# Ledger of designs, part 387: VH-VL binders against q9h9l3

Target 1, 176 residues: q9h9l3
Amino acid sequence: PRKMVAIDCEMVGTGPKGHVSSLARCSIVNYNGDVLYDEYILPPCHIVDYRTRWSGIRKQHMVNATPFKIARGQILKILTGKIVVGHAIHNDFKALQYFHPKSLTRDTSHIPPLNRKADCPENATMSLKHLTKKLLNRDIQVGKSGHSSVEDAQATMELYKLVEVEWEEHLARNPP
Key: E = the ipSAE of ESMFold2; O = the ipSAE of OpenDDE; V2 = 0.75 times the mean of E and O plus 0.25 times the DockQ between their complexes.

## First folded at step 19 (VH-VL)

Design Ef1 (framework fv_unasnemab; at its last look DockQ between E and O 0.80; V2 from the best seeds 0.85)
Fold by ESMFold2, look of step 19:
Structure Ef1 (fold): chain C 176 residues (1-176), chain A 122 residues (1-122), chain B 107 residues (1-107)
Amino acid sequence: as target 1 above (176 residues)
Amino acid sequence: EVQLVESGGGLVQPGRSLRLSCTASGFTFDYHYMDWVRQAPGKGLEWVAEIRNKFNSHTTYYADSVKGRFTISRDDSKSIVYLQMNSLRTEDTALYYCARDEFDSGYYFDYWGKGTTVTVSS
Amino acid sequence: DIQMTQSPSSVSASVGDRVTITCRASQGIRTYLNWYQQKPGKAPKLLIYGASDLQSGVPSRFSGSGSGTDFTLTISSLQPEDFASYFCQQANSYPRTFGGGTKVEME
């Protein structure tokens, strides 16, 4: 049997005009929501825009942050060989400079049965906040201090569990 | 190479205290859960206590037989797990193992120390 | 607390025999069931985790199965180094609990 984890990342702006999204925090949780990894990460390039309203990242978080190269190695070691659940997960992999096998990737922003449970069109892309409120009766990303990647990863795993049996069966019949 | 080395065992009278230590090396200690498991002479295994990693607030859990008497703690800077054993009883006599608890796909003790012997006798 | 009932308490067997050990939980534990081997004077060694996943370095003659409340450990062809005690352990809930053990002895 395959191992399953959920991931969420927070990004800051680097590069020209802060347009590049660079990894500044990563959280990984197991199937039960226990935290396997939660580190602030120092991007290899100068931070132009902390994006604090959404990322929750502030200058003080970078003081003892793990350098990107080291953090990436730690994170990829955890992800290798596992089913990885995320929300709009392509952004997380892009920030990690990494491509996880599609057959081992689950994206809660693109699961038709999950949208159906939320009384949303099956093809709609729904926010994590909206799905979590509607299906789990829980408020996440509350306030203006930015997101918690631990909270978001945990919510993502709980959302996937609502459709896990159905969706894993679907993927077995329809390999990506 | 993962190593777990227990120490602090000995002979002690009932009602006294003893502190066990487990020194860990060869892995990222502060990312792991750590447990104590004991085995009375000629008997089976009994889980004693667990302390979670830094990302899960170092939360602790205890077997009913030791709750209120034993305290598990850790010092991540030294890679040491402790078991403070107060109000010791003769039934606490056992070989005490330190174990590493992996939790990426279930929860299981993948590395064990050799143990340290605690004898509680008048 | 979840009680783990392990049977048999001992078995006498010869090299080459198939050995089956069972473990029953007093309530459902999903697949959060581990198996350990212990030789005299040694620490336990993990064989199987998650009911059926073989730990790295463990020979393929060991296998585990089951879910819910009923679990088995099978040694398909007993080897001389397999004479030992075997323990199941549930990790579904606290407190973690072990079965009483099964001693596999030479006939």
Scores: ipSAE 0.801, ipTM 0.911, lowest interface PAE 1.0, mean pLDDT 94
Fold by OpenDDE, look of step 19:
Structure Ef1 (fold): chain C 176 residues (1-176), chain A 122 residues (1-122), chain B 107 residues (1-107)
Amino acid sequence: as target 1 above (176 residues)
Amino acid sequence: EVQLVESGGGLVQPGRSLRLSCTASGFTFDYHYMDWVRQAPGKGLEWVAEIRNKFNSHTTYYADSVKGRFTISRDDSKSIVYLQMNSLRTEDTALYYCARDEFDSGYYFDYWGKGTTVTVSS
Amino acid sequence: DIQMTQSPSSVSASVGDRVTITCRASQGIRTYLNWYQQKPGKAPKLLIYGASDLQSGVPSRFSGSGSGTDFTLTISSLQPEDFASYFCQQANSYPRTFGGGTKVEME
């Protein structure tokens, strides 16, 4: 279906010792990789750890960041009714405090045909970076600036497209 | 309510310039692509130009018939999209529509303005 | 450029009739095909997007089908307010292109 978007979120640490993962950026792309949404998001709680090395989030990004409640509303409007593709997407949904219907969710970290195509064990959980390199011959999440959620969302969509036909057929026969 | 209001149309001589404006309201303007579509009198619809949103670097696309002569731009702070038309030709005579371009599940124009008329005549 | 051939250019019909309009693309456009309705003196109105998705607020008597190169807009039971011009439009490639239009007239 054409109602398909890919999502990737970056989280920062809040709460005691920064152990709570709070949404700090969300990127959503359409089937062709065009960016529907890409905003920095202000958590409701004080940020203890920006996790910059991984998240790419810096203090300066929070100056004009969209408040969480507002951002969540915006994001949910985009996701509603769509097939949502992500990698380890349960983390994104958890950060969003939102749960998308399982039947409309596609997690590229749990697609056996995708792993098979990448010469990986079908039931293994492979990283987005690894799958992207193996199947798209593209390097993501490189450098010291942290991850790009747009880049990751685009890569996730591209990976899914490689197995879309057979996976959708599988899901049709075996609804989650 | 989503509203698009075009302005700037008028009568001009060939070779002259004109700038159209489209003022948007009722939605998050900077999230959407914006397009111009024109319709010559008694004729069909012709796509003219597209400008993408801030997330996609405001990338622009043009019909071959207007490339090098027309420039689409936008001011997200004012919720306005522009069409700068230079070196106008008689064949540019048309009603010019501003359209919101949705691209979440395809690419389609879900809202249109009422249009502004451009007449190029000697 | 992708050429969109729309047929027929005009059709006379009565209220209650089934009306079918076709649009053929010169090359594959997947499902990036939209249908618009335009009444005299009015701006176009989106009816169908993505070949078959009905725009919110559009009556269910309108439907779209097709993929690749051949597409169809169907009005199951024509109503008085449906007499208008209809246009298909491909969004697969640039430049975006429209069909020539179909005028649905009262018989």
Scores: ipSAE 0.933, ipTM 0.958, lowest interface PAE 0.5, mean pLDDT 96
ESMFold2 (binder alone), look of step 19: mean pLDDT 94; pTM 0.956

Design Ef10 (framework fv_unasnemab; at its last fold request DockQ between E and O 0.89; V2 from the best seeds 0.88)
Fold by ESMFold2, fold request of step 20:
Structure Ef10 (fold): chain C 176 residues (1-176), chain A 122 residues (1-122), chain B 107 residues (1-107)
Amino acid sequence: as target 1 above (176 residues)
Amino acid sequence: EVQLVESGGGLVQPGRSLRLSCTASGFTFDYHYMDWVRQAPGKGLEWVAEIRNKFNSHTTYYADSVKGRFTISRDDSKSIVYLQMNSLRTEDTALYYCARDEFDSGYYFDYWGKGTTVTVSS
Amino acid sequence: DIQMTQSPSSVSASVGDRVTITCRASQGIKTYLNWYQQKPGKAPKLLIYDASDLQSGVPSRFSGSGSGTDFTLTISSLQPEDFASYFCQQANSYPRTFGGGTKVEME
């Protein structure tokens, strides 16, 4: 009955010495991995460190990027009322300056049945790259150009689908 | 208010070409898939073509009955979707609807235009 | 291509009747099935998407059910404005395909 989407974000460094993580790209995909949203986002503060090695963000991406306030409105409109799947999703919501209801949040970094399928300790925090390789036989985050938030959101959705029935039943009996 | 307005229909001889336009307003056009669906007089609905949004490379799909003859395209800056119809046949005679395709939960046509009539006759 | 077989092709009913329309897919389509209403001279209107989700503004007397290959649209108590044609449409695969339609008419 609940509509389900997956989200992934990329951040750049702002604030003193570039230590603050600010949203610079957001990708949202539907249940089948089709892309509902994928925009570069201009942080409200000066970018000190593009963090390109991980973020994939370069100065050219900011030239026509959507201002943060506008992008946040677009993103939240898509997320409202939906089950949102992510990996270490707290970081994504923090970058969005947004609180999504816990009952509608699914974090693939903290799902014991998913870890068990990957032959990992059930309460360990596993990277998206590791889980994707073990459970989907797929390499993501390959190369020197940084992560693709589209690729990562798609992988996150596919991982959740492996345990969706079991985990949704668990959450129905054990509301967060 | 979401609005879809089709235009470009008319009477045309077999073998000729016609270009349909659908002008969209009231929503974020470049985030949506757009489709053409047709209805022959007194008949049911037939899906014709789809063009995906900018995030999915504007990938196109066609019904077998029109593949190779029809081309769907879009201009996101003008919020227009087009259907170029070449080598028209009498069986292409129909009311052509433009539809907005939502894909947040499944895929569905949540808004339709009023349609534009194409009549192909000798 | 996925063929959609819709039954019946027409039904005569009175105001207040319960009307059931069925749609069968030639192969599994999960829940990717939509229902549309069309009145003469008008564009189709979405009623139900994703098998059972009611579109905003659609009266609660309309409901959808089913998954896999067998789907049902139910009108719990037919109203005068419900005399129309109804179409199912699968969205699991390309090409998107519609059922042949069901005309609901006054008895």
Scores: ipSAE 0.818, ipTM 0.909, lowest interface PAE 0.8, mean pLDDT 94
Fold by OpenDDE, fold request of step 20:
Structure Ef10 (fold): chain C 176 residues (1-176), chain A 122 residues (1-122), chain B 107 residues (1-107)
Amino acid sequence: as target 1 above (176 residues)
Amino acid sequence: EVQLVESGGGLVQPGRSLRLSCTASGFTFDYHYMDWVRQAPGKGLEWVAEIRNKFNSHTTYYADSVKGRFTISRDDSKSIVYLQMNSLRTEDTALYYCARDEFDSGYYFDYWGKGTTVTVSS
Amino acid sequence: DIQMTQSPSSVSASVGDRVTITCRASQGIKTYLNWYQQKPGKAPKLLIYDASDLQSGVPSRFSGSGSGTDFTLTISSLQPEDFASYFCQQANSYPRTFGGGTKVEME
């Protein structure tokens, strides 16, 4: 019996052309949606593109942002030993420069029963926004202010809970 | 090392006010929920109030026995949680503990202070 | 409110004995049940959280089990330092509530 947390990260663009996705915010919630962690994070390299429309990150958020190395340590401490739920979570882990054990990872973008429940093709990659609307009747990522990683993490956890029993049984029979 | 140190207890008459403080150290204070739990002399434990962390809007919860009279608050910059107790009653007499509330794997009080004594008597 | 009924209120036991304490919730609390130990003049100490998870530093002779409404704290082999009061506490709903406590006394 392992404990579950859900994670969602926002990234900004770094590098000469802003094509490198660097962690700029990370939110982690527990099974009930309570926020364990939610910090703005300062990338080690100069930010070229805040990607505000999508990330919600603005320059002012970086004034007191937690340095990446420190934040990474804080985040990893929370994730260690947990079942980590996320949506397209590979991107989050990449930004964190960390990879959680596959057997302890749950990606809601790759759970066929979840797609089936949402009347979507089981092998399709659906957006968090779409699944949340279909299954939770909730609108997320609305407006032009950018995403809320807390909101997204909470939605991700709620979605997973819909298929938790079935999926955990499946994984038990078919360990990754 | 995690430490919680309560202060502010004392002897007061009914109807009076008292403010308790709990100073925390040894951990990232603003990441944790904080609670007050009290224990009347020779009795069991009674949860009093909770205040959540900065990520959860410092939301507060109270026992019915203290609602409207007690206020829990926190100063994250000082790593202090407070309990403002107004309109004190004799039944409020107790040792008041400050507790760190962990919520990553359930919800539990993993660290407790030594407590501060509040005595309400005529 | 969720009432936590703890039994027995007291138990006399000897060193080496198996001691079992029960806690019943008035409604389902899933696994949001914690156990604390309190010695005279001391603050409570967390033993078990989430019904069955052993807090770091707590001896393995302590164990917790149960889910829903019925929970059990077991001391497999009572040690001299285990004579104390024990409390269960539900964390499923507000207000948080404790059991009435169980005093483990020396035979």
Scores: ipSAE 0.946, ipTM 0.965, lowest interface PAE 0.4, mean pLDDT 97
ESMFold2, look of step 19: ipSAE 0.794; ipTM 0.906
ESMFold2 (binder alone), look of step 19: mean pLDDT 93; pTM 0.953
OpenDDE, look of step 19: ipSAE 0.931; ipTM 0.955
ESMFold2, fold request of step 20: ipSAE 0.803, 0.814; ipTM 0.903, 0.910
ESMFold2 (binder alone), fold request of step 20: mean pLDDT 94, 94, 94; pTM 0.954, 0.956, 0.953
OpenDDE, fold request of step 20: ipSAE 0.946, 0.944; ipTM 0.965, 0.965
ESMFold2, fold request of step 23: ipSAE 0.791, 0.813, 0.815; ipTM 0.904, 0.909, 0.910
ESMFold2 (binder alone), fold request of step 23: mean pLDDT 94, 94, 94; pTM 0.955, 0.956, 0.954
OpenDDE, fold request of step 23: ipSAE 0.946, 0.944, 0.946; ipTM 0.965, 0.964, 0.965

Design Ef11 (framework fv_unasnemab; at its last look DockQ between E and O 0.68; V2 from the best seeds 0.78)
Fold by OpenDDE, look of step 19:
Structure Ef11 (fold): chain C 176 residues (1-176), chain A 122 residues (1-122), chain B 107 residues (1-107)
Amino acid sequence: as target 1 above (176 residues)
Amino acid sequence: EVQLVESGGGLVQPGRSLRLSCTASGFTFDYHYMDWVRQAPGKGLEWVAEIRNKFNSHTTYYADSVKGRFTISRDDSKSIVYLQMNSLRTEDTALYYCARDEFDSGYYFDYWGKGTTVTVSS
Amino acid sequence: DIQMTQSPSSVSASVGDRVTITCRASQGIRNYLNWYQQKPGKAPKLLIYGASDLQSGVPSRFSGSGSGTDFTLTISSLQPEDFASYFCQQANSYPRTFGGGTKVEME
């Protein structure tokens, strides 16, 4: 088994006009897609915009949500020492106020072989939804209930597995 | 400190039932898979059952030797995992271990209880 | 089911010896192979997981190697406290299965 996990976070809007993206849910899956972590998280600041259409987060989810500081500790414990796979993962890390080592980070939004496999321009930034449809023939992020961070994390891991061998070889030759 | 304490073992006749309990402490119980592993006297280890965590719908898996007879369950509020054993057979005689299953980088049993003895005899 | 064939069943060795235990899976299990140590009257203790990852607190004289079907546990220099039984276990598929065990005893 590889020390590899995939992460996906959902954010809500805090601060003035809700322009600050604050962590409200985090899902982590292992290499096989089993869910290691999936918690609603309570931001330290008042939520101005739940962004429900995209985030899937509702007010009721915050009633028993894990405080941010506690959740962050739990999440970091899981991520430490692992290869962390995500899609546009810089947003997740930013929301977590945590930055994983670049050498241990895999961003499926920036893997040329993955885009090539999906008949997309290698240097383009493609959406998780698009890549998942093209390469896994699976629909994610459908409906009006918002995203499922578990589903997205699982899809991200599955996508990476498609190019894992060649990408890891590439990284070995060209360390970030 | 992680602790697992099994209980409920004893002497029973074939065909009878017994329920084992494993009380966990020292970690976030509801985050982990929990397993039962047994060891017959003087024999090797045999995996019995697994129950996954709340994030994975508490899905259960069983060895063929116990399917239909044993049921693994858990109470996350109490940090307890159970093994309901029905229709017990002499071959079920063993020391039954409760084990914490870590699955972040593979699947492995990183903590074990001391076990509880089940003896099935006429 | 995946059968795990462990060898040898027993080995006599002296303190300071290099001890090697092998485990063969009936089919490919990638690196989902764990090693446990069990002393008499005690519960098993995890030594190695993922074929080669050393569990925290386990002495560095223990090492694991292999992938696919063939795996090896090595004790580079046997210590008095290492006389015990050792078990491999695959976690690739259900049911989870253990090897038959290897007893390391004093020569």
Scores: ipSAE 0.927, ipTM 0.954, lowest interface PAE 0.5, mean pLDDT 96
Fold by ESMFold2, look of step 19:
Structure Ef11 (fold): chain C 176 residues (1-176), chain A 122 residues (1-122), chain B 107 residues (1-107)
Amino acid sequence: as target 1 above (176 residues)
Amino acid sequence: EVQLVESGGGLVQPGRSLRLSCTASGFTFDYHYMDWVRQAPGKGLEWVAEIRNKFNSHTTYYADSVKGRFTISRDDSKSIVYLQMNSLRTEDTALYYCARDEFDSGYYFDYWGKGTTVTVSS
Amino acid sequence: DIQMTQSPSSVSASVGDRVTITCRASQGIRNYLNWYQQKPGKAPKLLIYGASDLQSGVPSRFSGSGSGTDFTLTISSLQPEDFASYFCQQANSYPRTFGGGTKVEME
């Protein structure tokens, strides 16, 4: 079958009042959860708000971070031609300034069979933390020291595997 | 161009130690897994050890025949992978290959060095 | 450990022949099966990964098939440069294990 990866990104605040979300970390894992990429990324604009409680990004991480343009090139090289799995993945692609083909995109926040397995309404938008606890019996994003994008990407891949056969068949019958 | 160059082989007595090096060039070394594979004279291939990339904590794995005696390590700043071989036995006599282990889809050895010969005899 | 059983251990063939080599795993390995070619005095060369994916630069006369436990390497029309040993290798589990090899030699 098709090569498949999972991605998760962490963002910091740039622009006026720190309201623009800019990419500051990206993690990509293979089907088995091995890490293909995990780099801190220096946004092209001044960082106004590190958002550390959620992002886990601190000033020290930016000292040797990969400049955005270079990191984007590295990341897109990995993603090209692959099925890319993420959670609320539109936000990750927006931060990358990139649009992946819809036919190769899987968003665990919008998969009705996954919600059903978690005893959640099919059309509800469920958090990665909630789905992971319910379906994998794992606690992720613990505390307020920030998320791990590696942990989140791995959890996202494992969640997709629970519905992969059913959902891939559905998409084959119902191309986006 | 990807190149892998092994060195450090030689003739040693049983019970002694030897350190192999593999110098890599032409690729982003710290993103790849690296392996050692050996081939005894006139025999088939035997996987020896693997060290994962920096993103996977440089985790190591070993064949049962070498576990506890051999240590794989890497220096990403020099693009070198090492195999420390302690308590050598005559059964360790082989040509030792360094291999690049690609893991984007499956896991496979897409580039190999020419190997370095280790001979263990009294 | 997953044992890989390769068959035959050798085959005598002529240029133009179709050659098939089988590899059987003692447990399911999904499609995590690779094929390597080794010529005398040379390092192994990757031919096929993931059971059926042809490595870049490998001639199209080579193909792989199979999943689970049973796998096949096929050379559709043997060329003089194809006389070599061939090894399968599973990458589903540690330790990585190789088949015993198949020597393809001139009749």
Scores: ipSAE 0.696, ipTM 0.866, lowest interface PAE 1.3, mean pLDDT 93
ESMFold2 (binder alone), look of step 19: mean pLDDT 94; pTM 0.954

Design Ef12 (framework fv_unasnemab; at its last fold request DockQ between E and O 0.91; V2 from the best seeds 0.90)
Fold by OpenDDE, fold request of step 23:
Structure Ef12 (fold): chain C 176 residues (1-176), chain A 122 residues (1-122), chain B 107 residues (1-107)
Amino acid sequence: as target 1 above (176 residues)
Amino acid sequence: EVQLVESGGGLVQPGRSLRLSCTASGFTFDYHYMDWVRQAPGKGLEWVAEIRNKFNSHTTYYAESVKGRFTISRDDSKSIVYLQMNSLRTEDTALYYCARDEFDSGYYFDYWGKGTTVTVSS
Amino acid sequence: DIQMTQSPSSVSASVGDRVTITCRASQGIRSYLNWYQQKPGKAPKLLIYDASDLQSGVPSRFSGSGSGTDFTLTISSLQPEDFASYFCQQANSFPRTFGGGTKVEME
């Protein structure tokens, strides 16, 4: 099997009305939850909305943030050739302006066996927070301080590991 | 090009202290775990200590044979990893290697320094 | 601690020979097993990581296999530059531990 990493990104709002989601933090963990990467990232455009309540990003985090182009290079280097696990991962890839091969992508928000294990409808889109609480008995994204992308990436990897064998077999029979 | 250069080795008497340094270059130092591995004359390799990167709180691990006597630390601003060796024993005599620890696809030492010799003798 | 039993301790071989070195862990280490080559007076060099992945720049005549407790390093056709010592190393648990080594000598 190919090597797996889990990714979670935090985005801020840029553009005239802050509707453009720009990468502001990225965390990547290995199969065991060790953190390979965790950096604040400076978008190329002016930040209009930090979305702090959700993102946890504040203006102070941008003072020494890694420029987007540099960070993107660092992140892509880590992801290249890996199976990348994420939750609603299309948002992360979009913010990275990078799309990983579908055959090497795992989205825990779209894994029916995972939902089944959590006693949720198989075709429903459940939040990372809900799945983590139900299956790992752990609270993430608590309070109003915003998300921790490291915590979220680690939770995502742990959730995937619960269904890895079954899901990988499914994908082998049904390649995306 | 990745470079690891150890220094600080020498001849010391038992009970004395010595501090080894490993200067790294050619890569993003603070992203990687760093380890010390030693090799006694004519013997095999023995893992000594590991220090993790800034993302993992610089957590440290030690071989039982050196716990309480050796301390691994790092200065990311200087790209240096250290091994403070106290209460040295004759069995600590070895060539000490600094190694870069990669952990994206397992855990392995992909780059090694040339080593620095530590001799503990009365 | 996880004990790594490496065998044989030494092997005499000729150029072109197939050489096999084995490493057994005292308990399961999944695929967290690495192989290193060391020549006299030189630092170890990574050959194989995660049991079977070939390190970049290492000749394809080197291969690794195994999982759990039993692992094998194979040199399909021994070359003159391959006479050296070889070590396995587990990275599943702390402390990290190495096998006793195998010296590949010229027959």
Scores: ipSAE 0.947, ipTM 0.964, lowest interface PAE 0.4, mean pLDDT 97
Fold by ESMFold2, fold request of step 20:
Structure Ef12 (fold): chain C 176 residues (1-176), chain A 122 residues (1-122), chain B 107 residues (1-107)
Amino acid sequence: as target 1 above (176 residues)
Amino acid sequence: EVQLVESGGGLVQPGRSLRLSCTASGFTFDYHYMDWVRQAPGKGLEWVAEIRNKFNSHTTYYAESVKGRFTISRDDSKSIVYLQMNSLRTEDTALYYCARDEFDSGYYFDYWGKGTTVTVSS
Amino acid sequence: DIQMTQSPSSVSASVGDRVTITCRASQGIRSYLNWYQQKPGKAPKLLIYDASDLQSGVPSRFSGSGSGTDFTLTISSLQPEDFASYFCQQANSFPRTFGGGTKVEME
């Protein structure tokens, strides 16, 4: 159970008025931050809203993007059997149309000891940007060009390492 | 089925050059790290070089004994790893293995080729 | 460079024996320690990675343990196909380094 990866996804708007979130990029890193996967992904439906200011996705990124079905297979193969770390990770799993076992899931947006280290209310849902600035003294998601899912996945792994021992012990005492 | 096939070994005089190739099949080559490891006759194993995947900029690393003389490279479109060996010395005489380097949990060589022999002799 | 000291250099054993091989790193390598088996004229084969994880297809009589600087490979009941050389290798730091090997031979 030391096999641990971090994931981050970027989504675009599909469906009526672009309100459906569809996967358009996924990045996965190992414990040391090495990149196991980083691909742009073509949704199966028409893209209505690229959501570029948050997603960083533009039309040119879709030209050679991996079709969703193929990308999902590649991603799930990497995730299977591993502890998967993410930030607000249920959104990533929803975009993948996938359920990872709760016992193998870690969500840095819902870890009270992590908030405590950042001098934030333990029950608050803190942004990845805020936690990363506070605890790692690093600026991510800078400007209006959108997020980097590689950068975000790497930051998520580093944040989890700050509380890994304490939180793994807590989960052993309090199984999800 | 993962396969790694090395080629390009031979007999060469000191100071000369040789280029090894490793042809890979049966896996997503451009997602993996690749390494060269050598074994002198009757001796143990010595790591030579590593080249990382496309997501990690194809970054390269070398053993001190070969730094400046050997160059590892890859062609992801052909699924080939190369080892360009310049200024060869008698101590470079070895069986050279190509290895696939997995990095999901630590770093480890999970598949090896059969190797190609390099003999440096005057 | 991290030096890997492997002991013993050789062991004579019989089928059914328990064989233990040790590997010591000159500095801490976390759990980034792998074990390989090599038979004469053959390429090395991965047995154990990340100190204790068994590679797919490797028999359960092989096990690895340790962390930090001290690591052990154990063969719980030696089989005829296990007569071979065994190498440890650290992957914590560059350059990657191997132990000197342990030859397990028939008594």
Scores: ipSAE 0.840, ipTM 0.915, lowest interface PAE 0.7, mean pLDDT 94
ESMFold2, look of step 19: ipSAE 0.778; ipTM 0.901
ESMFold2 (binder alone), look of step 19: mean pLDDT 93; pTM 0.948
OpenDDE, look of step 19: ipSAE 0.924; ipTM 0.953
ESMFold2, fold request of step 20: ipSAE 0.819, 0.822; ipTM 0.904, 0.908
ESMFold2 (binder alone), fold request of step 20: mean pLDDT 93, 93, 93; pTM 0.946, 0.945, 0.944
OpenDDE, fold request of step 20: ipSAE 0.946, 0.946, 0.945; ipTM 0.964, 0.964, 0.964
ESMFold2, fold request of step 23: ipSAE 0.840, 0.830, 0.837; ipTM 0.917, 0.913, 0.915
ESMFold2 (binder alone), fold request of step 23: mean pLDDT 93, 93, 93; pTM 0.948, 0.946, 0.943
OpenDDE, fold request of step 23: ipSAE 0.946, 0.946; ipTM 0.964, 0.964

